# VHH binders against FERM and PDZ domain-containing protein 2 (FRMPD2): the designs that were tried, part 29

Target 1, 301 residues: FERM and PDZ domain-containing protein 2 (FRMPD2), of Homo sapiens (Human) (q68dx3r342to642)
Amino acid sequence: RDLCVVLLNGQHLEVKCDVESTVGAVFNAVTSFANLEELTYFGLAYMKSKEFFFLDSETRLCKIAPEGWREQPQKTSMNTFTLFLRIKFFVSHYGLLQHSLTRHQFYLQLRKDILEERLYCNEEILLQLGVLALQAEFGNYPKEQVESKPYFHVEDYIPASLIERMTALRVQVEVSEMHRLSSALWGEDAELKFLRVTQQLPEYGVLVHQVFSEKRRPEEEMALGICAKGVIVYEVKNNSRIAMLRFQWRETGKISTYQKKFTITSSVTGKKHTFVTDSAKTSKYLLDLCSAQHGFNAQMG
Below, E stands for the ipSAE of ESMFold2; O stands for the ipSAE of ESMFold2 at other seeds; V2 stands for 0.75 times the mean of E and O plus 0.25 times the DockQ between their complexes.

## First folded at step 14 (VHH; framework vhh_etentamig_d1)

Design u6 (from t6 with T103I; at its last look DockQ between E and O 0.01; V2 from the best seeds 0.00; counts 0 for: pae O 17.1 > 2, placed apart)
Fold by ESMFold2 at other seeds, look of step 14:
Structure u6 (fold): chain B 301 residues (1-301), chain A 124 residues (1-124)
Amino acid sequence: as target 1 above (301 residues)
Amino acid sequence: EVQLLESGGGLVQPGGSLRLSCAASGFTFSSYGMSWVRQAPGKGPEWVSGIDTSGGSTYYARSVKGRFTISRDNSKNTLYLQMNSLRAEDTAVYYCARGSSEIYYIDEGYFDHRGQGTLVTVSS
């Protein structure tokens, strides 16, 4: 049986496995192929509604595969079974990462998350990060630019929403000028500065999932951000989210689920905050994710 | 190796009292929040009570609030549950459960670590 694993560098791996194979077996094969050594930060995830859901290593692939994956290996019109190698646990500082390949994976995911607008920051920082990505790939501003042609596509470095607000022409000009005036950085050195900037962002390492208020109106959408430091509650409008509440783990006395409901109880006030998810499975996943992130935070001290 | 040993269960009449103990070893007890969880025959686990690392904050399920009191003695690595005004519906196996350094309990179907439990039977 075949599945596709998407790596952070964009590479698509076809993995051959037994019908009874586990997520852990695939993870080990893929990380070995990629020569990754610091595995504790990574996991395999599937995508549902533009959100990544991490899988436990013990989970059998047949439990999560599309219909027909188990029975029909020769079918021409197949449902693609795709998993993603993603970072699940984000260190507080890139210096804690021992290998350059690990730091490169953090850079790749953070860059992709910025471009796909999974990680938000203000316009000034978005432009700065775009220039750093250019420097990582091109180094200094290209010498001998005799032709007045752009040397990069803005969409590869700047998120679409900012391009729409500023126009592609203005973005091209501003990024080019910032690149021309910037110090000489290239390759890994530019990537490290990219990491340094993104590590200071409020949403760094935050895994965001859609939820709804318990007494929701049809238009009221919310999200939970789960990270090493705790849980963030967002109000969401038109892909724009505003942090409304933050719970550090020390302020979180109880996390519980019941059916589609996910509840956080404050240890300092005793107040309960209840959210509705799309399924009992999603509620349980969010609870397990909180437990995992809390455990990671304790490990970092 | 984390070990939790519950004791103090037994047969008691409705309206009676019982005190449960949980002896902890294999970890720094004072660094973890703790809980009591119970499981009645044929039912899933039910969180009963929780306590922070110092014992300064205590928490109770609505079904036991006002009747049960959780406490801990960090010098003896022991967690306690004083159960008063016992009812037939309190009949269950009671487990102590270790939380984390900042969270005392996560979902009724999950125990970080637990012992074998101690049976409490409330019967006429």
Scores: ipSAE 0.000, ipTM 0.188, lowest interface PAE 17.1, mean pLDDT 83
Fold by ESMFold2, look of step 14:
Structure u6 (fold): chain B 301 residues (1-301), chain A 124 residues (1-124)
Amino acid sequence: as target 1 above (301 residues)
Amino acid sequence: EVQLLESGGGLVQPGGSLRLSCAASGFTFSSYGMSWVRQAPGKGPEWVSGIDTSGGSTYYARSVKGRFTISRDNSKNTLYLQMNSLRAEDTAVYYCARGSSEIYYIDEGYFDHRGQGTLVTVSS
């Protein structure tokens, strides 16, 4: 059987395995392929509606694969079986990571999350991060640059929404000038600076999932941010999210699910907050994710 | 330390047969799935066939299914590929590659280990 595993460096691995293989077997093989040693931060996830859902190691691939995968070869499936190697647990400081390759994976994911607008920050920081990524790949501003030919593609460093707001030409000029005026920094040193900037962002390490209000009228799109520190409740408006409530784990008395509903109870106020998900499976996943993040906080915080 | 040594290639006519061998050393052969991959002139690597740790399950690329047979002898640390009904498009350097206990091949820019390869040329 075939599946595709997308690595953080952009590689698409074709993995051939037995139909009875587990997620853990694939995880071990791809992390060995990538020469990763600090495995506790990583997991395999599938993507649904631009959100990543992490899988348990013991889960059999046939339980999550697209229809028809078990019976290969039969006919072309409309749903290619693709999994993603992602970071599930984000350390508070990159200095806690023992190996440079692990820090590089954090850099790669955060860079991609910035570009794909899963991690939001203001325009100035977006430009700064773009320059740092450029420095990581190319080092200093090229002295031998031809006058009319840009040395980089803006789309590889700056999110599309900012390019639309500023225009590609203006972005090119501003990033180039910032790069030219920047101190010498390249490779891992630039990546570490990138990590330092991103780990200060309010949503660093926050895994965001869409939910809906149970009670408000009309039904409002909301989101839950789950991270090592706790849970963040967002209201989603005009394709942007605004934090409304934050629960540290010690402020969280109970988390429970019932069918599509996910309920969090404040231990401080006793107030219950209930959200609607798209399925009972998603509700259980969010509960399990909270438990995992809480456990990580106790171990690594 | 891990070593894979391919042999058995040569020049054959279309419709002919060859058997390739891969001698493995430096690791517990029976603990790993194994694969054959090939690289034709001017093309990238192509996975050909795979086999689980015991030899109980075998897997084939569409282009070779029904013509090639993969096998292994764990007591001799040897992987085999029997190639029948050879065609011109089968001309390539053939390599054996080590996988894992449940994952017999990972293809994108990395082979866990592979040998020097053995050349198979199919021409009239």
Scores: ipSAE 0.000, ipTM 0.293, lowest interface PAE 14.7, mean pLDDT 83
ESMFold2 (binder alone), look of step 14: mean pLDDT 82; pTM 0.844

## First folded at step 15 (VHH; framework vhh_etentamig_d1)

Design v1 (from u2 with K65E; at its last look DockQ between E and O 0.01; V2 from the best seeds 0.00; counts 0 for: pae E 20.6 > 2, placed apart)
Fold by ESMFold2, look of step 15:
Structure v1 (fold): chain B 301 residues (1-301), chain A 124 residues (1-124)
Amino acid sequence: as target 1 above (301 residues)
Amino acid sequence: EVQLLESGGGLVQPGGSLRLSCAASGFTFSSYGMSWVRQAPGKGPEWVSGIDTSGGSTYYARSVEGRFTISRDNSKNTLYLQMNSLRAEDTAVYYCARGHSETYYIDEGYFDHRGQGTLVTVSS
């Protein structure tokens, strides 16, 4: 049986699996192929409703595979089993990463998250990040570049929403000029500056999941952001997130679940904050994700 | 009052060397990780190097690795940066910075105190 794993560089790998294969077996094969050494930051995830859900290594593939995958050998769009190699744990500073290949993976995911608008920032920073990505790939502005001739596709460096607001022509000219005026910065050094800029963003390393208020009307959408430092509660309107509450781990007494409900209890006030998820499975997942992020934070020191 | 005072900057030719110092006061120096951050004229800040509380672990940006050496003397409350094989792109104001916790790497948004800086100019 075949499974597709999407790597952060965009490569799609076909992985051949036994009927009894686990997520861990696939993870080991994929990370070996990619020559990754610092594996503790990474995991395999599946996509549901535009959100990534990480899988435990002991989970058997047959329990998460789409219907018919176990019996069907050929790849089709209806029967494709796709997992994603993603970063689950984000270090507070890229210098904690010992290998350049690991830092490159962080760069690739953060760049993709910016482009796909999972990680938000203002227009000025979006343009800056686009130029840094250009520098990482091209190095300095091409010496014999003729003005007004494009050497890059704007969609590869700037999110679609910003291109729509500024127009593709203006984005192309402005990014090209910013690239021309930028200091000498190339390859790994440009990627490191990209990382430094993104790690200062409020949503850096935040894993966002849709939830709903227990007491609010069904049309009102909320989200939980789970990261190494704690939990963020968002109100969501028109695809825009606004942070309403923040819980650092030391300010959290406990986290509990009951059926579709997920509850955070403040250790400072004793107040309970309850959210509704789409299933008991999702509530348990969020609890486990909080536990994993809390443990990572304690280990990171 | 927390104070960080950088010194040792100046004008140097490419390939030359400089040693920066940062005198710390107003806090228990040995309890904090320290960093060097630089800012070239008209550009954003760039993390250069970091060191843990004891000096046992040191970290460097790829652009300076092998050329720069960070160190500290906890008895003198002083942080150092030895800069060798200097290049034109190393031209910047260099700041020492105190971390928020025992992290070994910091940049502008992570440190809680920064000195006034010392200018390093590398020009042929």
Scores: ipSAE 0.000, ipTM 0.097, lowest interface PAE 20.6, mean pLDDT 81
Fold by ESMFold2 at other seeds, look of step 15:
Structure v1 (fold): chain B 301 residues (1-301), chain A 124 residues (1-124)
Amino acid sequence: as target 1 above (301 residues)
Amino acid sequence: EVQLLESGGGLVQPGGSLRLSCAASGFTFSSYGMSWVRQAPGKGPEWVSGIDTSGGSTYYARSVEGRFTISRDNSKNTLYLQMNSLRAEDTAVYYCARGHSETYYIDEGYFDHRGQGTLVTVSS
């Protein structure tokens, strides 16, 4: 049987596997293909409603595959089984990563998350990150630049929302000028600077999931950001999120789930904060994700 | 005032079984969902299983699902845990607690058990 795994560089990898294969078997094949050795930061995820949900290695593929996958070695477009290689655990400093290929994967995901607006930052930083990505690919500003011709496509380096606010022409001029004035960086050195900038962002390493308020009628859309440091509670309005509460692990007594409800009990105030998810499965997933992130934080000194 | 008394622990070989009991007093037992929580040596509390007030809904941690069965007898104010196919990693002190929500404990002070627990040791 066939499934597609999307790598961080955007490559679609067709993986042949047994019908009873586990997620772990696919993960091992994909990471071997990518020559990754520092595997503890990565996982395979499926996408639901523009959100990534990580799978446990022991999960059997047949339990998560679309209808008909078992019976056909090759799938139609309606039955395509797609997983994503993603970073689940984000180190606090890129220097903790021992291999350059691992740091490159962090760079690729962070760059993609910036471009796809899963990781937010202000306009100044977005332009800086675009220039760093440009330097990683091209190095220094071209000495013999043709005056009126762009040497890069702005949409490959700057998120669409910023391009719409500034216009493509203005973005192109600003990024080009910043590139011209930048210090000489190339390849991995530019990628490391990109990592250094992004690891300072408040939402670095935050895995965001939609939830709803229990207390209001009708239910308001909210989100939870789960990361190594703790949990962030967002209100969501017009597809923009605003952080309302932050719970570091040391400020959290326990996390509980029951049916579609997810509850954080603060150890500082003693108060319970309850959210509604779309299913009991999602509530359980979020609790397990909190447990995993808390455990990772304890191991990362 | 509230008392929860666990019993039934012991030494057992891998693959063996045990049945734990929790005798409750000092509160209206049938009005509370109940759970089992365990604490392995040197580790924090881990929620194991929960049961609603009537016994109609039961819940299990992934690590024990299919092997453990929670039950209750409201006429005897007693909570039970049938543990089958025991493994070395099941070695822990087992406590009963009020509340049935699956729970991840970060601060051990938020584990509100009432008894001394009962030790289960699984070793070859």
Scores: ipSAE 0.665, ipTM 0.843, lowest interface PAE 0.8, mean pLDDT 88
ESMFold2 (binder alone), look of step 15: mean pLDDT 82; pTM 0.836

Design v2 (from u2 with S54E; at its last look DockQ between E and O 0.88; V2 from the best seeds 0.72)
Fold by ESMFold2 at other seeds, look of step 15:
Structure v2 (fold): chain B 301 residues (1-301), chain A 124 residues (1-124)
Amino acid sequence: as target 1 above (301 residues)
Amino acid sequence: EVQLLESGGGLVQPGGSLRLSCAASGFTFSSYGMSWVRQAPGKGPEWVSGIDTEGGSTYYARSVKGRFTISRDNSKNTLYLQMNSLRAEDTAVYYCARGHSETYYIDEGYFDHRGQGTLVTVSS
């Protein structure tokens, strides 16, 4: 049977596996193919409702595969089985990464997260990051180009929401002019500057998941941001999220789950903050994700 | 005064079994969900298992699911943990506590153990 794994460079890798294969076996095959050595930052995830959910290494593929995947290897199924190689643990500074290929993977994911609007920043930074990505790929502004002729597609460097606000023409002109005036950078040097900018963003390394208020009314949409430093509580309005409360791990006494409920107990105030998820499985996942991120944070010290 | 008295621990070989008990007094036992929590040497508290007030729903940490069985006898005000297929990593002091929610403890002070616990040692 076949499983598709999407790599951070956009490559779709078909992995041949049997019905009894584990996530760990696929992870090992994929990371070996990608020549990755610093594996502790990475995981395999599936996507549900625009969110990535990381899988444990020992999980059997048949437990998570779509219906029909196990039964007929020669038939085309309406349900393809796709996983994503993603970074689960984000270092505080790219200098902690020992191999250039690992830093390149961080760059690729952060660039993709910017473009897909999983990681937000202001317009000025979005343009700066677009130029840095151009520099990473093209180096200096092409001297042989006709100024009116585009040498890149704006959608590959700038998020759709900004293109809509500025228009594609304005974005093309602004990014091109910024590229022309930029200092000489190429390849990894531009990628490292991209990483330096993104690691300063408030949402750097934050894994965001939808939750809801416990209240009885149209349930208020909220989100939890789980990262190495702790948990961020967001209120979500009109596709915008606003940080309402932050819990560093040292400010957190315990985290509890019961059925669809996820509760944070503050060690500073003693107050309990309860959220509703879509399933008991999701609540338990979020607890486990907090445990993993807390453990990673201790190791980075 | 709430009292919880754990018993049944001891030394066991890997693969062996033990049954822990927790005698409860000083509160209406049948009105509370209950948990087992363990603390291994040099580590913080780890939630192990929980059970609702009537015993109809049981919950387990991933590390023990399929090997441990929580139960209760409300007529005896007693909570139980049947521990099978024991492993070295199960070595810990085991405590019972009110509340059945799965819990990750960041601050050990937020685990209020009332009893002395009962030591389970799985050697080899």
Scores: ipSAE 0.687, ipTM 0.860, lowest interface PAE 0.7, mean pLDDT 88
Fold by ESMFold2, look of step 15:
Structure v2 (fold): chain B 301 residues (1-301), chain A 124 residues (1-124)
Amino acid sequence: as target 1 above (301 residues)
Amino acid sequence: EVQLLESGGGLVQPGGSLRLSCAASGFTFSSYGMSWVRQAPGKGPEWVSGIDTEGGSTYYARSVKGRFTISRDNSKNTLYLQMNSLRAEDTAVYYCARGHSETYYIDEGYFDHRGQGTLVTVSS
């Protein structure tokens, strides 16, 4: 049997495995191939509705595979069974990462999350991050630049929503000018600056998942952001999320789940906040993710 | 009014088995889902297992799944936990509680137990 694992650099790996293979076996093969040594920050995830769900190492692949995977002929797995190597645990400061390859993976994921609008920040920071990514790839502004010939595609550095608001031409001009005026940075040095900027963002390291209000129209959605520091509750309107409540772990008494319900009990107010998920599996996943993130926070501090 | 009395704990060697009981009184037992929660020395409470009112649906923490079996006898107002293949990590005071919701306790003060619990010690 075949499955595809997508790496953070965009590389697609075909992994051969047996019916009895586990997620852990695939994870070990993939991380060995990628020469990753600091493995505790990473996991394998599947994508559902533009959200990543991390898998436990003992989970058997057949339990999560698409229909027919156990019976499939030896075909490419890119269109049938795909997993993603992603960062699950985000350190508070990149200096805690011992290897440059690990820092590079953090950079790659954060950059992709900015471009795909999973991680939001204001326009000025988006432009700054775009310039830092240009510097990471190209270094200084090209001295032999032809005035009317762009040396980069704006879509590779700036999210589509900002390009729509500013127009592609204005983005090209402003990013180019900022690049021209910036200090000399190249490769890893620019990536470290990118990490420094992104780790200050409110949504840095936040894993966002759709939920719904128990008390209101189920068509109006909410989201939970789960991270090392705690849980963020968002209201979602027109694909735009706004943080409504934040619970640090020390402000949280307990988290409970039953069937599709997920409940946070505040230790500050004593109030319960209940959300509905799409399945009992999802509500259990969110509880386990909270447990894992809380445990990671304790180890980091 | 509500009383929950845990029993059946003791000293057991690794790999051994033990059965815990919880006698319930002061409420209509068959109307409530029930849980087992444990607390190891120096640690916070950990939800272990839950069971629906009729006993048809059971739930387990990952750390005990496949080794522990929760059950109930509504005619005797009693909740049970069969513990097999015990490990040193299972050493804890075990409590029963009303409610079957799986719970992650961050603040120990939000664990509302009613009995004194029963101590299980797994040691050579």
Scores: ipSAE 0.645, ipTM 0.829, lowest interface PAE 0.8, mean pLDDT 88
ESMFold2 (binder alone), look of step 15: mean pLDDT 82; pTM 0.842

Design v3 (from u2 with S54E K65E; at its last look DockQ between E and O 0.05; V2 from the best seeds 0.00; counts 0 for: pae E 16.6 > 2, placed apart)
Fold by ESMFold2 at other seeds, look of step 15:
Structure v3 (fold): chain B 301 residues (1-301), chain A 124 residues (1-124)
Amino acid sequence: as target 1 above (301 residues)
Amino acid sequence: EVQLLESGGGLVQPGGSLRLSCAASGFTFSSYGMSWVRQAPGKGPEWVSGIDTEGGSTYYARSVEGRFTISRDNSKNTLYLQMNSLRAEDTAVYYCARGHSETYYIDEGYFDHRGQGTLVTVSS
């Protein structure tokens, strides 16, 4: 009877609902609260193993809620029921977004995904994006900065893995110097440049999900990246992924699923590429996600 | 040669029911999983339902789950689709096909149907 929705700005919104409420009803309430107008890019997702899984609007909340949530309408559930407002469909250029609030949501998610190391880029770009986020929040370098006293916490702008490799002190100094030398760029203008940089990343708009090889050694971890342009096949080692194959939609004849198996049939070669997922539910989800992303790509033109 | 003959389509009001049949010949029917696939006017093929060789496992597209029931009678080489609670969105030509894997067709040429299909029209 009580549901938490995490917004992209980090706000935790408690939503009161009954046992017959749908995901769509919650989505409408949350997006109305956030004053979002361009709703087609967004969805509600749950998190499993650091991966987001989007929910259909007609899904009943009782079908996906933790055990016991239905039986205690007046008391906080024994297991918290948490959903996330996330971007499901990523435009190729921010100019396709008509409202500044929508562009701000894209900025917030991309920034969070970089900090949480869900979206990877090299050190130079990470530092550049950190400076752009500083400019979005603070504008130009503080004119009265005390030389030895930081005006920001490095962990709010730079991923933990880079801080560990460079040390916090070196990150602080380098980001501060880059900020000091930057041209004036504030608020929405800095966010737009952040979006321009992230739009060029190979993994921009790619929704990554773990799979396994059918033909290779069973311990070999792989991933599928599903996006508006098509499907990317990754090999995964040491929490690092390397793109091995790419299928644009025009290079894809059909996608099939059977039980835990997910198969891409190339229209160029006629070859079938089969992957194993953790469940039939996951295989079906990935098929549906491909269908949705393919449809979105057609609508973008 | 492989032949699949669909029948049972027609005009029905929303909320109504129809039962489709597919008569199979020219192959060992019991050795193949089977599917229903539909194609609405101006749209690409959409997989609807699948059934394994003995009928022990059935599979449905989300859009029809709970409303449609696939079945087969291997002694009669016949595949069936019971369609209940029909909606306007179910209007399409329905084809049967060998294979039971749920499929999303990007290139319509990758759907190789063997019959002419049976038209289902759901309209008030």
Scores: ipSAE 0.671, ipTM 0.843, lowest interface PAE 0.7, mean pLDDT 88
Fold by ESMFold2, look of step 15:
Structure v3 (fold): chain B 301 residues (1-301), chain A 124 residues (1-124)
Amino acid sequence: as target 1 above (301 residues)
Amino acid sequence: EVQLLESGGGLVQPGGSLRLSCAASGFTFSSYGMSWVRQAPGKGPEWVSGIDTEGGSTYYARSVEGRFTISRDNSKNTLYLQMNSLRAEDTAVYYCARGHSETYYIDEGYFDHRGQGTLVTVSS
């Protein structure tokens, strides 16, 4: 039986497993292949509706596989079994990561999340991050470059929405000019600066999941951002999210679920905030995720 | 088999103090967050306080903050609640409850486990 695991460098790894294989067994194989040693930050996730859901290590693969997976090798495209190696726990400062390979994985995921617009930031920062990624890969501006000739594809460094707003030509020119004026910064040093910039973003390390308001029409979309520092409540309009409330773990008195409902109670005001999810399974997942992130935060203290 | 045994309750005058204990067995105590929950006569259960693993962050309901202190001793598998400046409205049976994994959170529809409770009466 075959499973595809997508690594953070973009590599698609085919993993052979049997009917008794667990998520933990796959995780160990994948992280060993990738030579990762600081494993506590990582997990395997599946994607549903553009959201990642992390799996428990004890879960058997046969219980989460798509229909028909047990009977035949992985088929292409339709009904393929794909998991993702992702960072589940984001450290507050990259200096807490002991190995350069671990910091590289953080860089790769943050870069991917910027490009795929899971992590939002303003236009100026997006351009800066694009230049830092160029420096990580190329170092200095190519001295033998003919002016205005592209040496990189803008889509690899700048999110599509910014390219559309500025045009590809303008992005090419601005990023090239910023790169030309940059000091010499290579490989890991550029990646570390990328990490420094992203760590200051409000959505750094925030795992976002769609929910709905109990007290509003079902059409009112909301989201919960769950991270090491606490929970963020977003209102979502036109694919844009606005933070409405922020709860540090010290400010949360109780988090509970009942069927499709997820409730967080403020220890400051005593007020309950209830959200509706698409299923009881999702509600329980969000509780589990809050518990895991809260525990991680305590360990970083 | 998970077992939780509360003790330390009793009758006390307003303004007095009590310290509750919860002896835990049948699970790895240091791996779980813990909570105190109370239930007054004729009322529903009310979460009081929580503590994460290894004496991490502590949390309190607004009604008890500043008066109650939760703590744990992982070497003795024991959870504590120091209750000071007690009021009549603190009268209840107090239960300890094992949290959902590393944190003090409990599922409202189901408890992992809780004990028989210990009665605290604040009167006169």
Scores: ipSAE 0.000, ipTM 0.167, lowest interface PAE 16.6, mean pLDDT 82
ESMFold2 (binder alone), look of step 15: mean pLDDT 82; pTM 0.836

